# VH-VL binders against Probable molybdopterin adenylyltransferase (moaB): the designs that were tried, part 1

Scores and structures below are computed, not measured.

Target 1, 163 residues: Probable molybdopterin adenylyltransferase (moaB), of Methanocaldococcus jannaschii (q57631)
Amino acid sequence: MHKRIKNIKYAVVTVSDSRYNDLIKGKEVDDKSGKLLKKELNAKVYTIIPDNKNMIKGIVEHIVEFFDVDCIVFTGGTGIAERDVTVEALKEIIEKELDGFKIIFQKLSYEEVGFSAMLSRAMAGIYKGKIIYALPGSVNACRTALKIIKEETGHILGHLREG
Structure headers, positions and changes below count from the first letter of each chain, unless a header shows other numbers; Kabat numbers aren't used for antibody chains.
ipSAE, averaged over its two directions, is called F for ESMFold2-Fast, E for ESMFold2 and O for OpenDDE. V2 adds 0.75 times the mean of E and O to 0.25 times the DockQ between the complexes of E and O.
[cut] stands for letters that were removed.
Atom coordinates printed by the task and the answers are left out, and those that the model quotes come from them; centres of patches stay.

## First folded at step 2 (VH-VL; from r7 with heavy chain Y102W)

Design r7w
Fold by ESMFold2, look of step 5:
Structure r7w (fold): chain C 163 residues (1-163), chain A 122 residues (1-122), chain B 108 residues (1-108)
Amino acid sequence: as target 1 above (163 residues)
Amino acid sequence: QVQLVQSGAEVKKPGASVKVSCKASGYTFTGYYMHWAKQAPGQGLEWIGEINPNSGGTNYNQKFQGRVTMTRDTSISTAYMELSRLRSDDTAVYYCARELDWGDYEGWFDPWGQGTLVTVSS
Amino acid sequence: QIVLTQSPGTLSLSPGERATLSCRASQSVSSSYLHWYQQKPGQAPRLWIYGASSRATGIPDRFSGSGSGTDFTLTISRLEPEDFATYYCQQYGSSPLTFGQGTKLEIK
């Protein structure tokens, strides 16, 4: 019964030290996963930032304050390595975690890679009425996540705005 | 069974062109980038370029820009690499390879095709 | 472009010994983009290690990879006869994609 929000407005943020360094050197950046997300979600905002907690938190605040978007999608920095800080940074600001996203993503990933799906730290959460997704940095992980995002984001936003 | 099967060996004269095919089976062809690499006799591997079989988009090593063309036919799951204006130092084994990725790990090759020997001889 | 320099060029050892193969990058490469291959004469390369330290399916646990920044290693704790081959490192961190020149691991 909750209204499914249509015409969802997305921002896409790629988190990658190497792609960021290419960007600031003025090189053309080969951001396959970020460009896939931008195209598939018709994103209004697309940017690349380094693997830095303060930059991740800062870009969320900036987008929420200055852009008319419903949803922010991060790609990259969700692994278990020391420099992978996207999940940690977002956990410092999200108000409610959407555990169902992680579970469904891992189930779909298990079908593709078996037990290696355990390495996925993808997550989703709510911040100031927006949904934030954190996805792994690879193209195939983003394709898997897009199945979920395209299907359910409008329903989630509908519940948020009527609750 | 995931396989990449390449076309057979070729002998060409300098100035000619060669077109090598790479037929994929056992996976969704359009879901993964395809790469090509060169290995001259007794030498290491050199990256030539890549193609996105879904879109047809390509990215070439500058060393080969202007002489290489990568295409694909999604109806038969086959990638192609054409190298023109051949010269003697183009004599090599040419490999196709499927790019894999998962999670935050990207850009390794599995599997590789069996290789195609191209000999350029005057 | 990122140059990968492997050392030694040839490593002569006997079965049962420990082997250490080095790959040094001309600039920092994320370990997530550093991969290793084995190649035997007359065969295509085979994926061995991806992401600097993760073994490909079916690769024995005597093989381990490590490293970060500019320095990466492939270690074989106890050589078996089938391990004698040429090993290549490869980076995905910057275009053009590059391989090291290889380390030939041969029986003494």
Scores: ipSAE 0.233, ipTM 0.754, lowest interface PAE 4.7, mean pLDDT 91
Fold by OpenDDE, look of step 5:
Structure r7w (fold): chain C 163 residues (1-163), chain A 122 residues (1-122), chain B 108 residues (1-108)
Amino acid sequence: as target 1 above (163 residues)
Amino acid sequence: QVQLVQSGAEVKKPGASVKVSCKASGYTFTGYYMHWAKQAPGQGLEWIGEINPNSGGTNYNQKFQGRVTMTRDTSISTAYMELSRLRSDDTAVYYCARELDWGDYEGWFDPWGQGTLVTVSS
Amino acid sequence: QIVLTQSPGTLSLSPGERATLSCRASQSVSSSYLHWYQQKPGQAPRLWIYGASSRATGIPDRFSGSGSGTDFTLTISRLEPEDFATYYCQQYGSSPLTFGQGTKLEIK
């Protein structure tokens, strides 16, 4: 019953200490996943930040306030290492989690790499009427997630705007 | 099974150019970055550069900038590395390798080509 | 660039012994971007460990990888004759991609 929103406006944020360090040093940044997402989603906003909870939350607030985007896609920092805090950071601000996304993504991941899929995490949720995704840092993981994002983001936005 | 098969050994004079090929099979060629590495006799591995077979985009080691050109032919799932203005210290085995990544893990090579020996001598 | 220094350069051991190979990075590298390869004379390198601690498919459990930050280790609990080779670490955390100089594990 809900109409799918077309022409979705995306922001892409790479979370990576190493990539961010290269960025602030003025070096060429090898951000394959972020650049893939930027290109595939034709993102209006693209940036790199370090693995920091406050900066992750801060960039969300900044993008929401200053940019006209419908969806924010994070990549990186979803592992089980101490510095992997993307999911934890976003859970602190997300108003409604889309549990189905991580379940579906994990299933697809399992089909590709088996039990090793447990070593990475992903999530999706709603914040101030915006859709936020947290994806693993690898290109292949992002490519898999893009299948879901491209297909369902417009549908989700339709529900948000009619609700 | 996934395989990378490289072209045969080359013997070149200083100042010449060499073009090594790497034919991929057993996987979607355009779905994975292809890398090239150099290994001089009795020495370790040195990264030359990478190519995105889908877009043709490349990134090279600064050491080889201006002398290396990576290309691909998607119709035959083949990557190419051309090295120009050859000198004696270019004598080495050159490898192509597929980049893999998953989850938050990135940038390992599997598999590797069997290697191509390039000898530069006057 | 990130320099990876492996030690020792050569390690001479006998079958059945424990081997410990070190890879030290000039700056911090995420474990997700640190990998190990095995190479035997006349052959191409083969993936051995990825993500610092994950064994590649088919790699025996006598091999293990560990470490974080700037210090990484490849351990072989009990050496088999086929384990004697050169091992390389590699990082993908920062451009350009770099390899260690290798540790040659030879039979005593």
Scores: ipSAE 0.109, ipTM 0.739, lowest interface PAE 2.1, mean pLDDT 93

## First folded at step 5 (VH-VL; from c1 with heavy chain Y59R)

Design c2
Fold by ESMFold2, look of step 7:
Structure c2 (fold): chain C 163 residues (1-163), chain A 122 residues (1-122), chain B 108 residues (1-108)
Amino acid sequence: as target 1 above (163 residues)
Amino acid sequence: QVQLVQSGAEVKKPGASVKVSCKASGYTFTGYYMHWAKQAPGQGLEWIGEINPDSGGTRYNQKFQGRVTMTRDTSISTAYMELSRLRSDDTAVYYCARELDWGDYEGWFDPWGQGTLVTVSS
Amino acid sequence: QIVLTQSPGTLSLSPGERATLSCRASQSVESYYLHWYQQKPGQAPRLWIYGASSRATGIPDRFSGSGSGTDFTLTISRLEPEDFATYYCQQYGSSPLTFGQGTKLEIK
């Protein structure tokens, strides 16, 4: 069996125009899903960016270059609306997609909401030896994804480093 | 069936306090934020604040800060809102409501409690 | 804080007519965070539309929501007697949560 990495270091990035706008205006920012992820993953990096492809790709490169993290978790911008560009931006840089994550996420979502799970988008992929997850922006979607992330990220990292 | 059942109507004098209860059934109480809103007679809806039933953490509308306290008892799936130093313009129907979210959609209320009329008169 | 201004304040129409209710936000709101409620006298509000355009369970298809940015609309294609009520929009995009002041849809 592959070595399971146990001391996983996470970055959390919230993608939201409205929350970013509040942040730059110095207002209180109500980021329930981002704060949940930060707490549950004991994230070392937490930030909020707008719904912008170049910002999404740029923050990935910045975190990979300057921070000691194993995994980046995005929340928000994963729907089907025109402004939702997180999945599209990440597909432009991902080296290998982890299709199993999307399939399992949709299965768990189906068990909770039935056919409406078709509206839930998620992805995971590999970039420069790191795992990147993209999650929908709601608290419930993040709770569902955390079941997978907490159980399997260490195993995935073990495979990456031993292959 | 998911339900929120609130405590009965109250009549109070200015300067008193009122504590309204909201009992949840049919869902996991700690899994969803609970909100409170005010509706004065003939008026629209005004957000008072929220509580996370899991942690007990709260956020209040600044207009009510210092006069409102939200609590919960997870053993009986009940949320509470206490409003102190009552004034005549606190006369209103007070609602509890469960926040829902799903996918990228966030922050709507379903269901609402039936409402609690609080009348403040001397 | 985001102010939601609904117009008109009162809309007087007859059954069978088309109704258009406006909700304007003082700053941009993502459509995922804009919601509509119906309220009849003596009753609690009921969720009607969430995410600007998605009908809640059991809401007839004569109701439709649209809009983005600062301008949102609730449309009723052919009014039925049961549709006469007050409608509120609500935003979640920026704290504090706010409601519009309501549009009362009444029989002309």
Scores: ipSAE 0.512, ipTM 0.841, lowest interface PAE 2.3, mean pLDDT 92
Fold by OpenDDE, look of step 7:
Structure c2 (fold): chain C 163 residues (1-163), chain A 122 residues (1-122), chain B 108 residues (1-108)
Amino acid sequence: as target 1 above (163 residues)
Amino acid sequence: QVQLVQSGAEVKKPGASVKVSCKASGYTFTGYYMHWAKQAPGQGLEWIGEINPDSGGTRYNQKFQGRVTMTRDTSISTAYMELSRLRSDDTAVYYCARELDWGDYEGWFDPWGQGTLVTVSS
Amino acid sequence: QIVLTQSPGTLSLSPGERATLSCRASQSVESYYLHWYQQKPGQAPRLWIYGASSRATGIPDRFSGSGSGTDFTLTISRLEPEDFATYYCQQYGSSPLTFGQGTKLEIK
């Protein structure tokens, strides 16, 4: 039996053109989901980036190289609009996808909003021994996902480090 | 059924303060941000600010900064908006509204309170 | 702040006609953060369209929302008497939250 890793270190990344634009203009940024995740996960790293594939992949590399974190949680850019590229970007770098996460998340989402759960996407995967999550941008969606993340991330890390 | 019920109409003098209440029912009060909006007679809607009922954290429209205070009492699922140093142009209907989000959709209001008329006159 | 400009200010039409309401943003707004409300005299606003194109629960299919970037539209394919009201757009993409000035849809 694999041991559950405790004291998990998280990074949180909000993907949003509008929030990023506010940030670079020095405006007050309304990032409820990102701030929620930061708080609930006690994240060591928190940043906002625009809806750009290269920047999404780049921030992963940057965090992996320069920060001691076990898990990176993205929020935003998981819809069906043209600018929603978070999932597509991460799929290009993820070494092993955790299919179970999106299935469970969609199930929980369906229980809350029914078929509208299909309007957003989520995913999880492994990259360089770290866990990456991609969550929708809403606070409610992030709250739902946090149930899974808080419960299972330590278990997954245990498998990664022992197996 | 989700409902927001606001306190009754107020009549105030210039320079006075007014505190409007918004009682929530039918949902978990602390789970949703509460917003307040102003609508002057015959005019459009203006955002005043928001409060996180769980933490008590607030964010205000700069236009109202220094005069508005939003609070909540979680024990009775009630949000409050206090506006001080009232002026004649503060005469308006004030609404509370629950913020909803889902997926990547964010920041719409449903439902709204019935509104509270505040009249400021000398 | 993002300024939402609605046009026209007043739209006079008859039942059965098609209505097109415009909401233009001073800068780009993600569709997920653009919403519409209906308000009748003496009543509170009511959610009508969220995320630019999603009808709220109970909203008839004669209503539709569309648009992206800076241009958004609310369309009523065939006006019913109960549709005459003031419609507001609202954005949540950038602080502070802002509303359009409203379009009053009145009976001709």
Scores: ipSAE 0.378, ipTM 0.822, lowest interface PAE 1.4, mean pLDDT 94

## First folded at step 7 (VH-VL; from c2 with heavy chain G57D, light chain E30K)

Design d2
Fold by ESMFold2, look of step 7:
Structure d2 (fold): chain C 163 residues (1-163), chain A 122 residues (1-122), chain B 108 residues (1-108)
Amino acid sequence: as target 1 above (163 residues)
Amino acid sequence: QVQLVQSGAEVKKPGASVKVSCKASGYTFTGYYMHWAKQAPGQGLEWIGEINPDSGDTRYNQKFQGRVTMTRDTSISTAYMELSRLRSDDTAVYYCARELDWGDYEGWFDPWGQGTLVTVSS
Amino acid sequence: QIVLTQSPGTLSLSPGERATLSCRASQSVKSYYLHWYQQKPGQAPRLWIYGASSRATGIPDRFSGSGSGTDFTLTISRLEPEDFATYYCQQYGSSPLTFGQGTKLEIK
């Protein structure tokens, strides 16, 4: 039927304790990666949440229930530090992981930074017919991921909806 | 080679303005935020602000708000910082620096420009 | 704003000795956002360590960074003559970004 879905609707969620704290205290919020993703994906939803598993899972459920989006893109909280829980939280809810995304992201990352790419953890998965991406928090990591997301998201959605 | 080359030293009177340039080479100028920092004689480093060379959007340290303007010309890969209403304590070396990031790591500077000495004499 | 306090202000040591430079933040900073620079007189700062512990390209393995929360250190296991300089820490965790006041590492 459809080979590639067009006009994809995105939500963008930044995961950062410090940026969330700045936001609720009325301070200037410097969210370079979140704003890049919002602009490049023409996101319908954009929000900032703390590094908290329940908040990450909760915002997914809220967006899926109340907003007409095809895809949710997280940035931040994907490292190996104790407070980095985005990947772990999303693994508790995703139905199928898209392992190819992680592999391709790591290949591109290795070409940019060599062995330091080991510190970057990215993931994609399926939840209730939506695609969820989890990306590192930096602008350059998000630019790398955008190459994959822009090229393949419509194709993946097309296959999801054919099944 | 990635390089930032700044304009030459300036001597100014109090109340005047100065505009320092920073020409980038060896990388995609619009792909990285550019920052400016001040170092008064014998002192440490103080952040002035940043510009996104792609959009032209700026963010300034409140201490300099109202006196600093950062701009860029993407056709010649050059960033500018203008400081107005100069006073004697603005005498300093001013540096431009490229912001780098990777993964969850953000906000370090490499490279730095060679520095521009601005002397404000009264 | 986040204040970075470096200690000691001046550290006088001989080549071959171990140096430990401290950077303390007034509030917690993720290690991802804490960085170190070396500066010699008349020169621009140079990136030395990023993300608290990752050496910049070409930085010798005698330099190591560590720390988390509010306490960060730069350690030089065996001082060489070229290592005597001023070292600054810098944070990106909250606006405005700030530098420590520097530690001058000088030859005794």
Scores: ipSAE 0.490, ipTM 0.830, lowest interface PAE 2.6, mean pLDDT 92
Fold by OpenDDE, look of step 9:
Structure d2 (fold): chain C 163 residues (1-163), chain A 122 residues (1-122), chain B 108 residues (1-108)
Amino acid sequence: as target 1 above (163 residues)
Amino acid sequence: QVQLVQSGAEVKKPGASVKVSCKASGYTFTGYYMHWAKQAPGQGLEWIGEINPDSGDTRYNQKFQGRVTMTRDTSISTAYMELSRLRSDDTAVYYCARELDWGDYEGWFDPWGQGTLVTVSS
Amino acid sequence: QIVLTQSPGTLSLSPGERATLSCRASQSVKSYYLHWYQQKPGQAPRLWIYGASSRATGIPDRFSGSGSGTDFTLTISRLEPEDFATYYCQQYGSSPLTFGQGTKLEIK
């Protein structure tokens, strides 16, 4: 088995028009999921952006270029509404999708909420040697995903670095 | 199975403080944010604030900022809302409520406590 | 803050009639963050619809929620006696969390 990487460095990005609007207005931002992920992953980078494809892709490039992180975790914008573009945006840049993540996440979600899990989209993939996750906006969804992320991210990174 | 049970009615004088409790059962107390709402007699609902029972972090409606304090005791799955410097317009039923979310849906309350009437009168 | 304005304030109807309750937001609210509650006198509010259009567990299918942006609607296709209560909308899209002032659905 490939060596599991320890001390993973994370970036967390919340994608939310409402939270971003509160942010730019100087209001208190209720970003429960982003804050949870930041805390649980001890993220080195944390930011909030609106539901915009270019900004989503742009923040990935920015983080990859200017920050020493191994993994970027997005939360929000994974629904089926018009403004939900997180998954679509990331699919445009992801070099290799980790199909297993969405499958496992959907399974776990189904066990929690039943058929409504179909509305809870998520994905994972590789971009420039980094692991990117896209998670739903809810705290519960992020908690579920964290189980997978914490357990397997180091293993995935090991594979990436060994070639 | 899941329920929130609040403390009994309170009668207070202006200037006093009141501390309402909300005991949770049937679920993991620390896994869900707890909210508090105010409902004056014959009026609508007003959000007071929230607490993360796991971390103890709170967020308050600015209207109540400086007078409200939310705490929790995880050992007994109980949330508390204390309101100080009471005045007549604080007379209301106060509710605790569990926040739920999933997927990209966020921020609905289920269940609610039965409510606690707080009467402020001289 | 986002102000939710419900209309009408009071709606007087008879059993069997159709009820339409409106909730208008002062600014756009994502449907996933708009919820409805029912409250009867002397009781706590009860979740009725979440995410603008999803009925809570046990809620009859005569209830439906719809809307997007700034306009949301709760519809009762055929009123039953137990449906007469006050309904509140609530948003979680922007801080602070806010409720509508409520629509009282009373029996004519």
Scores: ipSAE 0.677, ipTM 0.903, lowest interface PAE 0.8, mean pLDDT 95
Fold by OpenDDE, look of step 8:
Structure d2 (fold): chain C 163 residues (1-163), chain A 122 residues (1-122), chain B 108 residues (1-108)
Amino acid sequence: as target 1 above (163 residues)
Amino acid sequence: QVQLVQSGAEVKKPGASVKVSCKASGYTFTGYYMHWAKQAPGQGLEWIGEINPDSGDTRYNQKFQGRVTMTRDTSISTAYMELSRLRSDDTAVYYCARELDWGDYEGWFDPWGQGTLVTVSS
Amino acid sequence: QIVLTQSPGTLSLSPGERATLSCRASQSVKSYYLHWYQQKPGQAPRLWIYGASSRATGIPDRFSGSGSGTDFTLTISRLEPEDFATYYCQQYGSSPLTFGQGTKLEIK
């Protein structure tokens, strides 16, 4: 397979109560995963939000409305804790889920950390012609996911635009 | 076989500078953040700062801001911490430590260097 | 900054007994960002528990971690002689990174 769309435009959103709290307090923010994704994807849109379903959905709508992006990549809030709501929030708006992504990502995660891979989740889907990814918060998880994103996003976008 | 080996003990006078090295082996040096911690005699651990060995980007504890400089030499997989304007309360064992994470879990240290004793006395 | 307060400061027990170490945070810390280390005199700290409840590689199953929010616990079900050391908790949730002051587990 090959990329059908080149020069993909990305947005990156970190989902983290702790990072957001530091942000709004004017403190230094340690957002390694978000910064990695921003750099590796050359994202022109980057922000941090808390673990809030409405804010997660809201930022998607905002980015879609005001920015010319092809893909939005979330990192954080994909675990099984009470505040981990990234996946649940996105499932409420995603029009078509790309089931293959979470399956492949989980497999790769299992190869790295074994059964503990079950404690974190990931997903991908389509919303208004855009591709949305939800990744775990760790830098290593994002590195793993970037392999898939960099290889397949252009291919997926090609299919979306061809109809 | 992952290990961090630090430079030997240092004795310095107040006002001087000290530069501690931490040589990494057994893993990709540039793939993991390196942290430094301070432990005064008989006391607990205190975070000094971190460095991204790939980019060289650093983040410091404000307590040490202006006196600490973290650098790295990727060609020899070595991280450095320099502390300037030394004073008596800088006397401590200094550790380097590799940061690990996976999934949504973040920010634990493994392994640690063996530590470097820095003594500041007149 | 988030202050981690460990209790007790010193815990004196005998081999075979159960040990319970507490780490209390000044504000809520996500369990994924709370870790424990063991340190013996003259040695560097060693990772013991990560993510509040996950044992590091090679750590015996008599060790367990639990907790959420502001209260975290390290439990040793049945103490062995080699378990007597100082234990530190550490948080990575908010800047700056901080450690607890440590609990010294000593032989009674």
Scores: ipSAE 0.664, ipTM 0.900, lowest interface PAE 0.8, mean pLDDT 95
Fold by ESMFold2, look of step 8:
Structure d2 (fold): chain C 163 residues (1-163), chain A 122 residues (1-122), chain B 108 residues (1-108)
Amino acid sequence: as target 1 above (163 residues)
Amino acid sequence: QVQLVQSGAEVKKPGASVKVSCKASGYTFTGYYMHWAKQAPGQGLEWIGEINPDSGDTRYNQKFQGRVTMTRDTSISTAYMELSRLRSDDTAVYYCARELDWGDYEGWFDPWGQGTLVTVSS
Amino acid sequence: QIVLTQSPGTLSLSPGERATLSCRASQSVKSYYLHWYQQKPGQAPRLWIYGASSRATGIPDRFSGSGSGTDFTLTISRLEPEDFATYYCQQYGSSPLTFGQGTKLEIK
């Protein structure tokens, strides 16, 4: 089997109109999930962007071009509401979707909230040798996803790099 | 059964301080933010602030900044709110409440503590 | 801060009637962050509706929530005697967290 990559370098991107507006106005930003991900993944990059497809795709290209990271983790904008465009934006650029992540995330979420888990659309995919995760915006959804991310990201990267 | 049980009613004079406790049971105390709210007699609800029980980090409503301190003791699953330099308009019922979320939904309160009446009178 | 304005302040109705309670936000709030509570005299608030439209556990289906943007509504299709209480909306979309001033639903 492929070697498990260690010392994974993460970027964390929060997708939220309201938190972005607070940020650009110089206010203190209440980003509980983004800060959790930043801490738990020891993220090299952390930023907040609005609920906008072009911003989501643009930040991926920017991070890939200018920062040395292995993985980008988005939180927010994964629901089914009209302004929830993170999954749609990322599907326009990812090269391969990791359906297993979605399935396992939904299973764990179902154990927490039952049928309401259908309202969340987490995903993972591959782009230019990097892993991109899209997670719901709440702290508890991010904790659920972290169980998967911490266990498997190094293994997935190992497979990507030995092709 | 998830419960928040608060300390009993307090009668204080102006200028004193009060410390209200909120003991949590039936869930992982450090996994959820705890909030405090004020309800003056015959009035609505006003948010005072929050504490992350895991880190101890707090955020306060600016109206209470400088007079409120929120703490917790994770060994006994208890949150505390202390309000100093009490005034007669601090007479109110004070509630603790657990913040819940799931998926993209955030920031509702369930359960609430039973409330602690603080009376400030000279 | 986001001001939540509830109307009417007091709503006097009889059992069996339909009640409509309004919550208007001074700025747009995602429905995910708009919640409703019921409070009876001498009691703590109780979660009633979260995310604008999702009933909390055990809440009767005669209660429904709706709305988006700045306008949110709590509807009770047929009032029961137990429904007479004060209802508060609450937003999480911006700090500080705020509540509406309440709508008192009282028996006529």
Scores: ipSAE 0.517, ipTM 0.843, lowest interface PAE 2.4, mean pLDDT 92

